# VHH binders against Phosphatidylinositol 4-kinase gamma 6 (PI4KG6): the designs that were tried, part 5

Target 1, 302 residues: Phosphatidylinositol 4-kinase gamma 6 (PI4KG6), of Arabidopsis thaliana (Mouse-ear cress) (q8w4r8r158to459)
Amino acid sequence: GVEPIPVNGGLGGAYYFRDEKGQSVAIVKPTDEEPFAPNNPKGFVGKALGQPGLKPSVRVGETGFREVAAYLLDYDHFANVPPTALVKITHSVFNVNDGMDGNKSREKKKLVSSKIASFQKFVPHDFDASDHGTSSFPVASVHRIGILDIRILNTDRHGGNLLVKKLDDGGVGRFGQVELIPIDHGLCLPETLEDPYFEWIHWPQASIPFSEEELDYIQSLDPVKDCEMLRRELPMIREACLRVLVLCTVFLKEAAVFGLCLAEIGEMMTREFRAGEEEPSELEMLCIEAKRLTTEQDVLSP

## First folded at step 21 (VHH; from f1 with V58K)

Design f5
Fold by ESMFold2, fold request of step 24:
Structure f5 (fold): chain B 302 residues (1-302), chain A 121 residues (1-121)
Amino acid sequence: as target 1 above (302 residues)
Amino acid sequence: EVQLVESGGGLVQPGGSLTLSCAASGFTVSDNYLAWYRQAPGKKRELVAGIYSGGSTKYADSVKGRFTISRDNAKNSVYLQMNSLRAEDTAVYYCAAAYSWTSFYYGFDYWGQGTLVTVSS
């Protein structure tokens, strides 16, 4: 059928795949077309697969399994992450950059390219969160997305990564409701405690205490089982990513028990600028102190 | 520079066993991706076994249950235990390494020179 359409936005290669009626059904992002990857179609080349990428702790070629990880970790579709999988797809639309000049590489332009890619269900929507005010977003939606973002230490949760779909509420005396759909999780689960980016920290909803349902969900999270599942489903995932997941999930669970709201938790994970310099986050400082205490006890014990 | 040196090949009777080893230098085996490939006379090189950064393994259907890939991070080495060998296993066996999991789909960057395994009946 219908030819896939390249996506104009972003720094990497992405494609809308469509059904026979021309309607988008999936967004496909090949791993070798990421920013800095060898086959990036937008000129952002210069690194090999497996080298540090746009974020130092997220390597080139490794955002695709992170997209899937975010979906797999979203138990009961709590944050509403669209279904995502890694797939092998063969199609001539995919980009291949030549290691040599044009006509010497003419055969590669004609060849059907096989890629390993993230394949995410397309969700129809009206705009993204960067397009208008955020104060009307449902509290529960912001909380659920924030809970996921904390667990995975999302370094890229800006308004452009939250799709907004209007709902037909219908009532004359009621403000229109929206559905939020979080996307673009390729920069989650960094290999170290990097500075996250949680645009929702400053939204009014983030200052509201967690609901009983949200607290029950958080309490049910089990980072050991999360890691076991990810090792089975995504055997390529690096152990450093899993250590970050464990640390952030444990922190979320403890902070929620102490009654911290989403904004307070996010602030503790975020680095601050003081005296013109970036300072470690409160979470980073806690980890540094915990490591120091363990070392002191080892010296005194033996 | 990265060097991969295979050893342990030789002549073996059908049903026999061999252990291949691959010593790496300039490349850290732990937390990275390694594989064994083989090439029989007149045939294309094919994946035999792979080991992912976290220790998960994969195998070609033709060797599953008979071959085992493993690694020793302290010796910076990867091994292929080959049991119940058959004539069709006769090939040059190559060690391969990469910093990216995608090499299982797009090809590995670093290769050894290979070690010959002959299974003669």
Scores: ipSAE 0.622, ipTM 0.854, lowest interface PAE 1.6, mean pLDDT 88
Fold by ESMFold2, fold request of step 24:
Structure f5 (fold): chain B 302 residues (1-302), chain A 121 residues (1-121)
Amino acid sequence: as target 1 above (302 residues)
Amino acid sequence: EVQLVESGGGLVQPGGSLTLSCAASGFTVSDNYLAWYRQAPGKKRELVAGIYSGGSTKYADSVKGRFTISRDNAKNSVYLQMNSLRAEDTAVYYCAAAYSWTSFYYGFDYWGQGTLVTVSS
């Protein structure tokens, strides 16, 4: 509807698209405006699309399909990821830096750039988890988000990307006194088994055993079908990302059967810091040993 | 330097077949993005077929079911098998390569010199 406005904050280009009443309905993030991307509007340029980005395991121009992947993997809205898609969209609000788009125009003409972008439903909320204590968060909400974060090896699950919505009216599907909405999945599914960041790892809810409902959900996960779906829906996704997904999903399923809680699983996936040196995680060590015992696979079998 | 060398163009009758080849040097075709484009006289260059890093393919509607893009990682080459050729397929065909999937939307970085395909009686 109304003229979109740039989002302040963050290192990349992002835009609120609004309805007739000026209320945000979507957040749009063009792929060529990511940190280090050629058309980044905030001065964080310097790399070409396809080069290693803010994290070396996530290339410039490739966070948008990761946003969509997280949504597509969130079966039955289990973790409550907002609806997300890749769209081709043309709008004059989008940033174009001089000489960065590779196209030459000899005429003095207003440019309206067509961009490929992630388009995510805007979710009205009261604050994020970094602004408030975590003790009021429903155990099930933390578990469901953590299960997703483990599957996708989220390297960026900090409190700032967990939106909190207070539940004032009796609503179907709401939990406790707050609803959690996970956002900003652009740094998930790294191309290698990286050090994740799970802020929830030390939250008391993460130490509570999984419920029967959560164990049933985990049991039903099928990483082979996940990969087939992602290859169809996101044909640009790199096979290395899919190998990480398979490995982490298999690990989650085995760990849950063994009786580990969310915190224990997260700890096994997290690298240790000792004497100023970073050491491989327990999961990385298991993968190294598994590869040593086989000559046929680069990734764990589903 | 990246070099893409097309071959296999020529004169063919309607209904015939032709295979285009693109040999790459300085660019690894596996795990990257390649495409065939074509440009008929007086027309814009258009995407004919693309192959993604994982092997998924896409085709222009006008060639679906008739053309097949493939790659041979061992030969570092990409191919376009063209069957059931029509006069409308007459064009210069270009091989294109990129390190980013976004090139399908923003333009490819590396281009071959082109190979002419003429479909006429």
Scores: ipSAE 0.589, ipTM 0.834, lowest interface PAE 1.9, mean pLDDT 87

## First folded at step 22 (VHH; from e1 with A98S)

Design g1
Fold by ESMFold2, last read:
Structure g1 (fold): chain B 302 residues (1-302), chain A 121 residues (1-121)
Amino acid sequence: as target 1 above (302 residues)
Amino acid sequence: EVQLVESGGGLVQPGGSLTLSCAASGFTVSDNYLAWYRQAPGKKRELVAGIYSGGSTRYADSVKGRFTISRDNAKNSVYLQMNSLRAEDTAVYYCAASYSWTSFYYGFDYWGQGTLVTVSS
């Protein structure tokens, strides 16, 4: 490969890694360069690794393994998440902020930086969903991405996180075919059940009932096996994240059997804003009541 | 103030067993990241065993099958059971703790003062 280059956009450190021809092949995001992390290159510092970050339920330094988790949960590339891994990688391009090590900063500036980072395949694309009308997106693509977003309680699914790649369909038909590629999963699997962000709730595709293929996929999901796999592959993942995954996957499976569409499921998971205040989602209210009943059982059972 | 206090070191014969303890105060052991490191004379400090927030463990190749890291959340303590000890296990053993999994790669935030283990006939 050739020299990696920094990405200008976003709040954290990110780098394009390129092949021998200079074409981007991967996006690398060091864990200590996340927003609020000590080596953030864009001035968003002030937290130690492991402290609550932008969202209290996602700690600083912990978005990288969430990126990998989303990829690992995407069985058979059903949602089309790009290949992602955690890597240990050494390169002088990586940022080290002054004053982090006192006088050792001069010595570190002379040394090549070694980081633990998420390494995700770069997908060439034409635009993102925020720059395009959404009504032409394939129903199956929206459904598959939405199914993943529900399972992982994605708090950040907006149009900017959906890449759109035009496909050659032979020039026939009213609309060209597109491929959707979901990215930026670092704010999934929060440590508590909190408000997701599913832009697709309002898209017409989300109101269409699941296909038999999609229902079969949902039925085949096994949140216990998901957790076993994630503990094995990402041993740093917190148990609270896994509890959220189990809850959301069980809810998805029950809701799909009941006949709810993607939009209906997403709405049940989303907090309402009324009278100037947020109120718990229907799913949160069910969990609050279940916890109350369990506490009453403990009093009566012993 | 975070304190990690190791105990249980000493002189043992090859093939023997020893249990190291690390009592934590000012730091909650449950749902966080703990490790044992060791440093032999003239060598760099190396990871021996780690325990992740969810209880998953990792080991250096040189100690796999012989050493076991565990924790007791009620006692706020972490342990290293060392079996089938060899002369090359002689080192000062350190307990380390962090709120971040990245410490396995960037270094741990909190350290004990260490306990000496000597394996000799």
Scores: ipSAE 0.633, ipTM 0.850, lowest interface PAE 1.5, mean pLDDT 88
Fold by OpenDDE, fold request of step 24:
Structure g1 (fold): chain B 302 residues (1-302), chain A 121 residues (1-121)
Amino acid sequence: as target 1 above (302 residues)
Amino acid sequence: EVQLVESGGGLVQPGGSLTLSCAASGFTVSDNYLAWYRQAPGKKRELVAGIYSGGSTRYADSVKGRFTISRDNAKNSVYLQMNSLRAEDTAVYYCAASYSWTSFYYGFDYWGQGTLVTVSS
C-alpha cells in the first residue's frame, strides 16, 4: 500500500493517508501522539494521557474525540465539518518513543502498532484563512462556522484551522466563491469555561446580523439531545464537557433571540485583559450571577 | 499515592451471586475511568467491565447481562455485581483506574492487588 505521510506542521502526530493514486484521503491523529503525549513524534512529550494538556481544561489524549464531537454536532453539515471518526488503526508509520516499549535495545524495527486515532476525511483545498484576506469569505459560511465554534467553545479557531477552497465559477472577474472548511476541533468542549479563541470575531462578516435561516437553525438546537447523542456516540466524554456544551448552546440561543450578532456573542465569551490581568468574560459573569441567584432562592425556599 | 483495594471475593456455587468492591484512595472515582479485569489460571488478563467518567458502562460479551459495574462517589468505590456465576468466571479479579479513557485500549494506570473468585460446586 501507499505509505502515509507524516504532517510536519503542528505539535502533535498527524499523518496523511493516501489512496492508490497517492492522493490524500484522510488525516489520522493518534491519541497517544498528541501534544505532550508519550508517543509524540515531535518531541513535545512529558505528560501522561489524561493529564492536562495544552489547555488545562483539555486532557492529553482527549483531542481526538473532541474532533469527532464537533463533527457529530454539526448537524446536516451546517458548518461543513469534514467527516470524522475514532478508529483503531494498525500501521508501522506511527511513532513509538524509546522507553515506552519495554524493550530498550533492539533495532528500531518499524514495529507495527495499533493505535486509537481520530480519522478525518481529507478535503482538498487551496489555502487556509491565515494566508489570504478574509474579506471575501461568504457571510453565511463565517456565521455557520461561528455558530458551531460558540456551541463547542472552540479555544483554537485561528485562520490556520479554516481551509479555503476556491470554487471555479467560470465567470470572468467576480471575486471567486470560496468554500470554508473548519478543521482541528481538538481544543473544543473544555471541561470548564475558558477563554475561547475566535479569529472570526474580527472579521466584518461576524458583525452582520444573523439571517432568518441561521436564526431558525439556532432555535432548532437542543443541547439536551446533543448531550444524549454525544453520550451515546462518545461514551468517554466527560460530563463537564457536556455542561459547557449546554451552557454555550443556551447562551447562543438567548443571545440570538436578543438580537446579538456573531461577533458580539463571541466577544461576550472572550476574556478581557485589563492592566495585565485576565478578567472573567461576560459569560462567566453571567454564570456567577446566576449561581448567586439560585443560591439565594434555595435559602429563601425552606 | 493511589491505592485500589479489592474485597468481596470468595467461593461461590454455580448460579450464585457475588459483589466485589474496590475502595480507591488518592484517586477520585467520580470523574474518571474504572474497570474490572479478571485473570483465570493460564489465561490472559481480560477486561470484564468498565465505567466511563460520565457513568456509561461497557461489558465483555461473556458477562453481559450477568455482571453490573457501578460506582459510589460518596464512598469513592467501584463495584462489580456478579450474578448467575459460572465455573468459567473463576479468576482473580482486579480493580483498575485511570484518568484517561484510552486506558481501555492501552492499559490502565492503577491496579489493585486482586481478589480471588472461585465458582465451584
Scores: ipSAE 0.896, ipTM 0.956, lowest interface PAE 0.4, mean pLDDT 94
Fold by OpenDDE, fold request of step 24:
Structure g1 (fold): chain B 302 residues (1-302), chain A 121 residues (1-121)
Amino acid sequence: as target 1 above (302 residues)
Amino acid sequence: EVQLVESGGGLVQPGGSLTLSCAASGFTVSDNYLAWYRQAPGKKRELVAGIYSGGSTRYADSVKGRFTISRDNAKNSVYLQMNSLRAEDTAVYYCAASYSWTSFYYGFDYWGQGTLVTVSS
């Protein structure tokens, strides 16, 4: 068979699985090869599964189901997230670090190992958003991705995680329509409010007001149903993650009704650094205030 | 130090019921992953029941409908209610705990000493 190809980029173990023609068809990320995981092939080891990972609010071994969650939450492929699932895969390509295999077997016999991994459909693309100007990106595409990123509090939406596919519009001269494909949602849905990273926040597209269609979509979002779905499909998901989902979704809905654009909403969610110190985001401040008010009400209504 | 202490094991007649308890110390049962395993004589240890951080549960096919795993966060304990016990349920039952859901596949990090359940007429 065609051997998978390890992905050289990134901090975690990832593999391109290929079809009989040698074309990539899927990206596989074993849970135990995540950044700081015991079987990380790139030397980023040192933590146990379930410990705080690259982000303190995202535990080692939990990026995979977050990727799946992002896909599941992308109803009707609104944001164009590729199909993603958790799978058990057995293959010799996977990494096992020395000392993790109780059997000191000296001979690097390519031990066929079975691993739990995220499995995402590979989408052919031409480049990522970091390589080229963003001016050609459709406003709707940016908004759709941004809406998802806000809902899931994506802490890793950088240009490299946004694939760009050129759509051959047969016409010579017009800046051809591009398709955007958001990927790598492993650092979304943190257990606590975290400083997000939204690359699109500075794009002109993000400052354009939401369309009526986008507003309708946002209005149709139901975080309670989202949570129920995720509990069903991903029973391992932490309630803390779901709380973040609810909070961010509600915030998005209210902000949209208020007339804020994508950039403004993103900015409100972003922490500011003042005088070298990290300050809570506006969203965090709102939460603090809400808690205060609720506590006061409880005291007043004995 | 994480400690898991099982209790509630004993002799029970077929068709009887028994509740196992596992008290955890140094480990918070809430928002983490817990499981009951059992090992019968001459057999491999097997997963009986698991409870996820959010409270979702999973069961081995052999115990579905008969066993119930639950937890009490206030008591920092996990329980296994066993109903309609059968002779084949005879085993040492172990409480297990982990901070990772992957433990259901790769193995749990913390284990109790086990409690013996004997189902015999």
Scores: ipSAE 0.892, ipTM 0.955, lowest interface PAE 0.5, mean pLDDT 93
Fold by ESMFold2, last read:
Structure g1 (fold): chain B 302 residues (1-302), chain A 121 residues (1-121)
Amino acid sequence: as target 1 above (302 residues)
Amino acid sequence: EVQLVESGGGLVQPGGSLTLSCAASGFTVSDNYLAWYRQAPGKKRELVAGIYSGGSTRYADSVKGRFTISRDNAKNSVYLQMNSLRAEDTAVYYCAASYSWTSFYYGFDYWGQGTLVTVSS
């Protein structure tokens, strides 16, 4: 097809790939063009691939497989994550910075570059959730996205990464409903139990109890099978990421059985600030106590 | 300073076996990415086998089923077991290491000096 075009927004390298009619079909994000990565095209360099990033628990060069992981974990398209894969792509549009690859010639920047990148289906949409009020969003859509966010301990779920597509081309009328599409999962599955960011905690929909369908979905989740699948599909994924997935999925399942709503679960996972200090979340406190009890049992057990 | 020291190369007849070792210092083998590459005379280096942070492995098609990469975290070492050796396996074998999975696509950061394997009758 037609030439890919760079995305102007955001801190990392991203590119719209288009069909022969010029319509976007995918968004492509090379792993070496992430924020702080060596070939970042927007001046946000300074770290090597594999070093801790802006969030120390997510390393530079590792957001791409996290994007794919979020898609793979979204069974039956429950949260509506767009199809995503890791691909190897060669194209002259991709950026290579001077000196990062030992390049001494300015002419080498004109050469075709091969990259490993996340490739996500482009979803046509009207706006994102940060642009408008949230009270009209379907309860089920908010719940389904929140369930995914909890499982993957998403540290970056804000309105800007929830795309909104109107389901009524003619306006509000009797078809004033919207479809929500969650994107930008590169800061999920941190290597430690970190402070998440769930903007939906404050949305009215999050305080409504889970439906029976949602409870059935949660009960069907199996974190051991999740890990086996991710090891097979994403062999580069670190075991620490998988331990976070297991812990958060087990917590979600137990909290849902206990009758907690989405907002209550999110609050238990979120750290608080008091007197200018961060305090551990309730979930972190439970994990600390569980470690103490396990250590005491090992000492007392013959 | 990261050092990777290969050993175990030598002369072997076709159909024979060798075990290559790579001892790492200044680099922790566990939870990181390691690989064996080889370079035959007059050829470019090629990936032979890789091992991911979680222990998953990958192999070049030409060696799959004959070679096995493994890791001993306690000894901070990586191994390449080579079975059913063929004349075309003759090469200098290099150990490589990285903190990033992307090195399988962009090139590894740390390299050993190499160990020669000659398969000839």
Scores: ipSAE 0.686, ipTM 0.873, lowest interface PAE 1.2, mean pLDDT 88

